# VHH binders against F-box protein At3g56470: the designs that were tried, part 35

Target 1, 367 residues: F-box protein At3g56470, of Arabidopsis thaliana (Mouse-ear cress) (q9lxz3)
Amino acid sequence: MVTRRRSKKKKKTKRKKQSSKEKEKYQTFINLPCDLLQLVISRLPLKDNIRASAVCKTWHEACVSLRVIHTSPWLIYFSKTDDSYELYDPSMQKNCNLHFPELSGFRVCYSKDGWLLMYNPNSYQLLFFNPFTRDCVPMPTLWMAYDQRMAFSCAPTSTSCLLFTVTSVTWNYITIKTYFANAKEWKTSVFKNRLQRNFNTFEQIVFSNGVFYCLTNTGCLALFDPSLNYWNVLPGRPPKRPGSNGCFMTEHQGEIFLIYMYRHMNPTVLKLDLTSFEWAERKTLGGLTIYASALSSESRAEQQKQSGIWNCLCLSVFHGFKRTCIYYKVDEESEVCFKWKKQNPYENIWIMPPLNLIDLPLFDHRI
Key: E = the ipSAE of ESMFold2; O = the ipSAE of OpenDDE; V2 = 0.75 times the mean of E and O plus 0.25 times the DockQ between their complexes.

## First folded at step 18 (VHH)

Design m1 (from u4, 18 letters changed; framework vhh_sonelokimab_d1; at its last look DockQ between E and O 0.04; V2 from the best seeds 0.00; counts 0 for: pae E 7.9 > 2, placed apart)
Fold by OpenDDE, look of step 18:
Structure m1 (fold): chain B 367 residues (1-367), chain A 124 residues (1-124)
Amino acid sequence: as target 1 above (367 residues)
Amino acid sequence: DVQLVESGGGLVQPGGSLRLSCAASGFTFSSYDVGWFRQAPGKEREFIGDISGSSDYIYYAVSEKGRFTISRDNSKNTLYLQMNSLRPEDTAVYYCARVDLSGSYFEAPTFDIWGQGTLVTVSS
């Protein structure tokens, strides 16, 4: 009885050496050196920059870092004869052609806080227009003379937005019209005319701390307080040298400045003392840059002495026969002329761009 | 009568120089800005530059800066245009004009008095 010893063949389980497939680190675009990534992103239009920012955190940071924050006012060129608009960034020296068929027949009246006040002299329509977003806020119709100045207090998106204009000046009376945000109608106020009899027109209007300041071509300053429904003419006149051929008035953080232009003299800057209501000449702007146009002026406090823009007046004006932009350094009493588009000073206006370029669909922002 | 009269025009070779004069009469010359224009055949009148009444300010068109010099002698009621390095393209009738003082800085300057012009021909 031969006991057949069944040799249990130990099946050596060949541990399949999982070949560590070297994950060929596909150098995914995610691992691009920062410099190369920035270079690539810098060539992307804004739209693609935004898309790229959604890829990963690193790309997001790179995309955002390349987004230029516009801190300076832009200039809008507009034609009185056609519906052509051009937006110009003087800091970047970039132009953008704009087409707003919705503004056909409208004229620019005023600019503040990134908004344009637009008026149609044929239909008497008034509207706010944001050239960056193309938003439009219609206002009640108002009959105005073509040369009548208008101003508003802040962006129409604010419930505190006020529109202001002087609709009539007679020998005895001044008629003011104001429109409050969400009002149904224009408010009409009539006051006794206390202006000098040689009054011609209001040339400059600014809003400051709840009050509209109105400067006449004769140098009379009037104020209107909408909250009090109060109108007054200030007794003082700004000191003006003979030969002045224009002026700008601007407001900055509650301070009011007046710039007198002269054909062959340096401009003078005056500041209004709101206590004494006297004008004092200023030799410095304390770091302020004023962007002045015939229709409205913007001001910007420069935090850093950026190379060349400190205590400056940026003026869109005629210099001789040449249409140019003049940078006047108030402290140095020096002028620098830049070649700008040949345009009538009344056919341009300064406007504050939004801080975020994302809000500017109009620019093929090749970042 | 208020009048401006240009003189000094003529034929000049390329690279040459020419001085034009404009004699003013009938107004207080020193109280007015005056300037030079030129008009080539078939072209629009072009502004060259202007000078203030007191000569404290002189403006040149960019295209002419460096080659042309504007000056005035108020004692002689005369405006001058010194032209150097003349080119065939400078061939034109040159005009002097008085600036209208009523003009705004926000508007293109206007000229209310014009001379009859003097012809400058630059040719080899």
Scores: ipSAE 0.029, ipTM 0.378, lowest interface PAE 4.6, mean pLDDT 82
Fold by ESMFold2, look of step 18:
Structure m1 (fold): chain B 367 residues (1-367), chain A 124 residues (1-124)
Amino acid sequence: as target 1 above (367 residues)
Amino acid sequence: DVQLVESGGGLVQPGGSLRLSCAASGFTFSSYDVGWFRQAPGKEREFIGDISGSSDYIYYAVSEKGRFTISRDNSKNTLYLQMNSLRPEDTAVYYCARVDLSGSYFEAPTFDIWGQGTLVTVSS
């Protein structure tokens, strides 16, 4: 009996898998016969959608299904005072605060494909975490310096998942460690240092087109190709903007973007020319929505929705003494703010939820 | 010893031009970003702009764009400020400074080495 209490998380995970299969059956059935129901539900504000989802199973599935149709990224924040984290969907204004003591002492290293790479500097433990399912995938331990960045190429459920970090930069060499799924140990590679300045740290890392692009604090861009075990420093630097208050880098469909953050002026979006390695300012996003995160090297760059949050730059910033999330429209040089209270806006991370949310603990289906 | 020395200041009529120089010594000049500041009487020090080690990036304060040009000659270890269309409001002591290598390219620069300054006076 005690064993079954301890396995509540496992039972909820198993129930999620089984429930997801049944939700797929109900979604198919609902989609065919329920056009009028979907119309009625789609006109409800979130509060009433939550309440309507408690009416019966058919209404519950329709309400939750309509929420999922708008697959925008969510924000996640890990509490500093207890063992909890909060998930927030700004597009639907829904949230959940969850306790997960097993992550005590961990920090986020990187975010991609709905997964977080987490590191505990006291135990040197490294693991992947999915905040929606609460699944963890442990990785071999590794000591990391305080300002050392680590990234991964794709979800840990893929057999091609590769972890990457730069462990040392000296006058003469750069040391890289990689870990490929199912390997026995980390692979160490040493390359001649081609960076112009000593004391370079890597501020941003993205994986795109099979390679890692690494941006240093000095504006240099480097490339690591894991298939060739090849490192080089690329020409070109982004234009310097002395009024900036940090930067973010992200990838979309093979294209790389850099976002300068400002305290008193409009954010700047740059796109990398993959042939010349020159950075060009973008005055339009062309329908692309970019979500900028801190404490990780990547923000998801794309979601198009003709209503709501679309064609903008989504930031979590300080605005005076207020924390806020800003939807910045590059084409119009304008911003729309809403309140999101957390200690440090750079600790808020955008993450993509799974497509089917119907039985996750995030929703109160008993309203 | 690491040193920056400004020169070229003086008295100029309104609408005139002046070129300031900053000679660098004691460090690998081409490895550092360098910039110009000014301080008018009774005012705080004001950032004018900076230029990267390779000269591939130059930033100007918005109020100075179009009138001032920053350049460098790494073979002569010298930073320049060309000032055109001078106004009495441009009267100030002009300083050059070296960007701290430990700083972030994407943050407001910090400067670890400063010159002594050169006075520019624009007649009313």
Scores: ipSAE 0.013, ipTM 0.362, lowest interface PAE 7.9, mean pLDDT 72
ESMFold2 (binder alone), look of step 18: mean pLDDT 82; pTM 0.832

Design m2 (from u4, 20 letters changed; framework vhh_6qgx_2; at its last look DockQ between E and O 0.07; V2 from the best seeds 0.00; counts 0 for: pae E 12.1 > 2, placed apart)
Fold by ESMFold2, look of step 18:
Structure m2 (fold): chain B 367 residues (1-367), chain A 124 residues (1-124)
Amino acid sequence: as target 1 above (367 residues)
Amino acid sequence: QVQLVESGGGLVQAGGSLRLSCAASGFTFSSYDMAWFRRAPGKEREFVADISGSSDYIYYTDSVKGRFTISRDHAKNTVSLQMNSLRPEDTAVYYCARVDLSGSYFEAPTFDIWGQGTRVTVSA
């Protein structure tokens, strides 16, 4: 019986010699039963998984299957000091640092469906960016204020992609701009401001069932229905306590979830009842995993419990002045932390990679 | 007049214990998270520990975890730092600070009120 050491990757041959005991060891690894092969491959970093997939057809199929099954959101961080960005898979502890100077001066406005909406405040340029494929889709220019948020409904590869922003909030009026991908120009609409005057910023925007839901910094929820050109403020407010601010909002299959954050308490998870517009606390996510970030949240319905990242909140937040990513299990009221660089975790954004990672330009030397 | 006043510093031998206290005045003490920082000779100020207004969440920097205990007393408007198993590298001026609640959840905490500091010297 022959075992391999970690990180031993080389082209194998089928021939054996007495002086070639290392080749004999690799030959026995090639013939492992499927379940044992899957165990070995599941422990490999992505880089080594890709290398292992070149060994033979059986290894290739096992490696590719595990990559597809194990694909999860990655974190992206745009460097403040140069024209690079970093992609990181915290579950596999793999990273890729990429240089893309064409995005110099751009910031992220929104993240959804594997795409980033990017804005340059100096040139007023707006474009969609896919950091895995490096595809760009330019949009018409628009001036935005520093604290103005913009969101989109779906990937720009869809003919139904709609951009949405609130450009002005006055005592009496809210001004909204929208853009459909095939339109000539931005559409401007003005509505009565039905918010109480204690609200002054929109913190989270999600698109669900044809409607943009917009959450204020004090927990008030408004909606914009683009098909009806209709704006209103929903009744009901989530419970909150003094000293709490900010939240994450996400959508899954038409349901709206709110994750309320406190600096010194466990997160609260609420679900909106779309009939009564009341918020109800959830003690379990029902198998749903939420990857929360300030610009958008991702969600997945897990088919199996993979490495303990199931039925939980995945938060990229500053935990006790220590820069960490946190997995929080709602039904256990417990957290598991691991470190991700010394950079501010609030600047890291969750984004879903494409289903077929082998085609990614991450292994392109033109970086 | 918003003030934080530290006390309880002094000279102590390695392995010994010391209890620092910070008296708060001029604001609603129970509404604010409080923190301890320290500045060693020739070094930058560094975080030591914090405690939430409700005392439900407490965090320690790695170098003091298990040796230091932060606590607060709302009746006396004080926050305290019990320092056990002291080491020479714990020698510093210790500062009490109030966490600024005006920031976002998505930003690192900032501190808007600082005490004058109390000196702790740990001899070998």
Scores: ipSAE 0.000, ipTM 0.204, lowest interface PAE 12.1, mean pLDDT 73
Fold by OpenDDE, look of step 18:
Structure m2 (fold): chain B 367 residues (1-367), chain A 124 residues (1-124)
Amino acid sequence: as target 1 above (367 residues)
Amino acid sequence: QVQLVESGGGLVQAGGSLRLSCAASGFTFSSYDMAWFRRAPGKEREFVADISGSSDYIYYTDSVKGRFTISRDHAKNTVSLQMNSLRPEDTAVYYCARVDLSGSYFEAPTFDIWGQGTRVTVSA
C-alpha cells in the first residue's frame, strides 16, 4: 500500500509590481519647476489659488507667496447720484465697483480699522458697515447736524469700541455724546464751553491712547477723556489757521499729526507734543505715509523703502476723468502738479482693507 | 458783475520796480484765491504767483522768487504784485485771475475770471 505523498506545489503569488509608470504620471504635475508653478498660480483667481494651495506643500507655499497682501489703505468713492460705490487700491491701481443697497440714503461719517460709520440724515439711523464683508452693526438713532463730525475708537467688533460726537456748542456749554459698545443708550455729558467765542466748528477728530482729540476750524484743539469724563481745550495752536480745506489730522502709534495742504506747496506737517500740547513743525513723517481724507486719515508705516513711498501724503485726485491718487513728499522739494479744490467731505474716505484677501468676496480676485 | 481790472503797468528800466494792482468786484473777495499770470510776446501765458483768500499761502514761479511779492488788501478788494529787480525777460502782459474753487478733488488749477491785462515793458 504505497502512500503517494502528494507534493503540495506552493503557488508563488506573483505580487504584480504595480507599474512605476502610473506613479510617474502623477508625479509630473507635482514636480513643476518653481518658476512655472508660480507663473501658473499667478494667473489663478483667488478662489482657485486657495484650491491650488490644498494640493501639496509646494503648491501651498507658492500660492501663499503670490497672494498679494494689501498693506495700504483703499479709497472708497461715494456716488452722489446712485447707490454705487467705487473701491480704489492705490498699490495696485485697481478699481472695483460695488453696490450696497442697504446703505441707500446713508452718508459716511468716519472710517477706522476697516469699518465705516454711516449715517442717514432722513431716518437718523447710525450704523457701522464693513464694505469688505458687508457686515452691519446698527447703533441707536441719533439726531445730527449734517456737518457734525463723529469718530470712533476702534472696530465695533471690540467691546472697547466707543463712539464720540459733539452734538451742541453753545455760548456757555458743550454737549458731548458717547456710545459704548453694547450700551443701551447714548451717554450725554455737558461741559463748560472754553472755546474762543468765535464761531468754531469741529473739523477733525482722532482717537489716541484713550482720548479723543478735536480740532476746530480756528485751530483750537480740545480733548475728551471718556474714562475720566473730562473735557478740556488745549492752549496750543497751530501756527497757521487750518480751516476746513486741506487740513488733515491723523494718529499713528500715539503720535498726532496735523497736515496742511495748499496749492503749489509741499505739505506742512505739525506734530503735537503731548507733554506741552504745542504743535511743532516737522520736516519728516518718520517713514510714515498718510492717506488723507476730509473725515478721517489713515497712517501706515512703510517697511519697505523699495516702493519709494516714504514720508508721503497720499491724496485722492482726478487725472482727467480718471480717479487716482498722488503722493506728495513731505521732506523733499517736489513739484506740485495738482491744486487743492474744495471737496465734499462725504464723497470719499480712506479705509483699511483686511489683511486676508480671502475675506474679500467683493473683488474679482484675479491674482 | 464779477470783474477784475488790472493797473500799474508801464515802461521801466532793467533793475527797476513796478507795482501792479488788480481790483476785484462782484464777488466775496476773501473767499477766493487770486493769481497773477503773464504772457510774453510770442509765448504762452504762464503762471507767476498766487495768494490764498486769507493770504496765508503764497506761491511764486521760480523765475520771480525773491523779486516779486504778491499781496492782498481786503479792505480795497485788491491783489497786488510788487515787482522788483525787473529784467527784460519779465516783459509781458500781466493778467489777474480768480481761482476757480469748483470741483471735488485735487486737479489742475482752473481760473474762472480774468482781467484784461496790463502791459509791462522792461527795457535793457
Scores: ipSAE 0.027, ipTM 0.350, lowest interface PAE 4.5, mean pLDDT 83
ESMFold2 (binder alone), look of step 18: mean pLDDT 84; pTM 0.848

Design m3 (from y2, 18 letters changed; framework vhh_sonelokimab_d1; at its last look DockQ between E and O 0.04; V2 from the best seeds 0.00; counts 0 for: pae E 9.1 > 2, placed apart)
Fold by OpenDDE, look of step 18:
Structure m3 (fold): chain B 367 residues (1-367), chain A 124 residues (1-124)
Amino acid sequence: as target 1 above (367 residues)
Amino acid sequence: DVQLVESGGGLVQPGGSLRLSCAASGFTFSSYDVGWFRQAPGKEREFIGDIDSSSDYIYYAVSEKGRFTISRDNSKNTLYLQMNSLRPEDTAVYYCAREDLSGSYFEAPTFDIWGQGTLVTVSS
């Protein structure tokens, strides 16, 4: 009687561990209403805005949308007492303090395309400096007098960047030095001096369409074409003789303007006729705003009559030791003057900020 | 001690003239911009003008152009305010002040040292 022990197959009830992963709805700030997100982001300094933009696509878009585009030139002041610099946005009436120990002993020479040309009179060093990124591009050394003007054609990041200066003016000859972005050395060119026998100093230099235009304190305009290695003095003169620090020259889209200030008179705007090389007075700027200082001038075409700055001259003026920023409306012939603290005309310069605030890591934009 | 002391205030008839003086002490007067303010009874203090330390350029309030003249004598450490064609509305305490050299370059000038003021009364 062989008792067949029926092997009870233990049905392994696979308890489906319903891992109720309670998706803890991490209330991720990812699902914030757009309005609330923008409100929060609007309160963030730029640094935190940038950080916030890395969180997700939605945050990125919100952060970028709240970033203000700077469209107007800023004024930079170089303190003589310390390595401190002040940047000022006249449109927003905002300032920030910067510290650039790397520029100790340097003086500003020129500004264009968001770059400063800096010169050290003790070491004869030249460098390009971007105050917004703190980038430096060193140049070959150059001995120059402190009163000599320099200019450059475009940003040093361009291979077409050209430096220009007049290093010597004698009775018979003018010596010009140029430096091309990839050159090993300064190029020296000597030309016959065709300037009138008066003590002429170059006060203003602008670059336009491949040519450097140089204005003297006596109102003589000269041009230098680097491509042709050609120097000439133009016959045209402004109607009135510019005084020391009484004129500003700027270029805009191939047009050259001269702002003339004489004593207590309102500024006069002259435009150069590029055919006759004569100066003609302009009663309107055609929507252009000019930001002018002793060392450099910037221009901005405004498409929209933004609040109050249309057809205006913004002048950092040290005429007669006047420490004033002048806003002059050319069409209305109206002037508003703002007094600043003690100023040296050679210690401030207009500079174009980058369009994107992201490029301004130095600004604690306490908006 | 740094001090400014105004003098020259008093009673004057309408149309009259008055010259105020401000004597400075305790600092290098020639190195500072100095100016004049006034405060009428029940009104806020208002800027009249100041004179640049380097160029002697004078900044006037728009409302005061033509009647008032500011000048300085660095050898005497003295600031002056010549007032002409005075009107009853010019009645105020006139203050001398020194410009503060501290702060942002691009900010409007502030003043850190003030005199006690001198009363000018314009009345018939």
Scores: ipSAE 0.270, ipTM 0.608, lowest interface PAE 1.4, mean pLDDT 83
Fold by ESMFold2, look of step 18:
Structure m3 (fold): chain B 367 residues (1-367), chain A 124 residues (1-124)
Amino acid sequence: as target 1 above (367 residues)
Amino acid sequence: DVQLVESGGGLVQPGGSLRLSCAASGFTFSSYDVGWFRQAPGKEREFIGDIDSSSDYIYYAVSEKGRFTISRDNSKNTLYLQMNSLRPEDTAVYYCAREDLSGSYFEAPTFDIWGQGTLVTVSS
């Protein structure tokens, strides 16, 4: 079928050079004294800061500088009914609804360095997705069992990016699959099963100091060192807390933290001693803020109380459709009341936005 | 014949004490974590706390404010709840329960075997 359009040429007209009243108005705003400009910008939520940064070079530089001071992880909720997504910035208590039709049929596996790892269980497709730039980096297909966990070491833009999953746990063996950036296929490695139970599942995976740490549903912590192709189970287990409604694990600068969530009890924070492999309870976070979610957690060192979120656990919740985050101060001991269902812990994930948000397709820059 | 049987309930005055017992039979009691619940009329069954198989770890729910003590004697296949400083609000049927071994280490336990309950009444 042959279709052909004939073009029509239109002549261009010259535009008059006379100034307008609106151009004069913008010049007045541009000339604000520096200390007043910074005061105005410091009061803006992130959306308005981004819009203000498009005004001129002076405003751009002021807006970007103030954004870096106040950045925190965002909580992303995945709709169960369509391709819509809700991003929530708890520091500004603002949300943004987005549509990502390219993720239709995908579920989230892991988040790190501003990237999501997404899996389609019907097509076995894997891809990295950056919700802030909408960049996609496809990975080789892999079949994954229901609730199989997968993690990665760093952003897929790095040549050091490594994907990791445990595909099988049998009586005698554990099977691991890895994918190193730009390899032709997945690498399969088989190790002796040294866990306490056959068919153990993994609750949490973090990457720290070149290795993957894997927490099992039996309370064991295992590691995989990809540089040595080495798997082992670490000694020791955290205290069992039978009233817990789940756990989260994160790392910060090589230190590993475990958070027990309770239905009607204050959360407990444990720190792993990497020399003794004993878990010790922490009564303070020492200025560290932990953003806890079931698939992955984020941490941030923050010393300024006026930044809104400081020295606390930021807990995601699935009950109550407003105020999607609960803040708990470990050193102040406050009571937490929430309802957490295991069927929904994987509906959300924390993600760290990039420090520079200028001209991102996520944000409408018009005011 | 896997069975849990509570005893020791009764009528007490405010400020009094009771010790509840839960006798286990038909399974290896020393292999299981066990816990206590209560249910006031018209209310949801409320978790009190539990104790692991070796008594190394004892957990108490937030609603308890240090008045209750859980213990066990594996040689007698018996779980205990010591209740002190009782109040009218503690009036309920008290149940013991066995934790399901298949549960996650880090999640609220599921309980697969329940006793019939023993009534505790604290007179107003």
Scores: ipSAE 0.012, ipTM 0.307, lowest interface PAE 9.1, mean pLDDT 73
ESMFold2 (binder alone), look of step 18: mean pLDDT 83; pTM 0.833

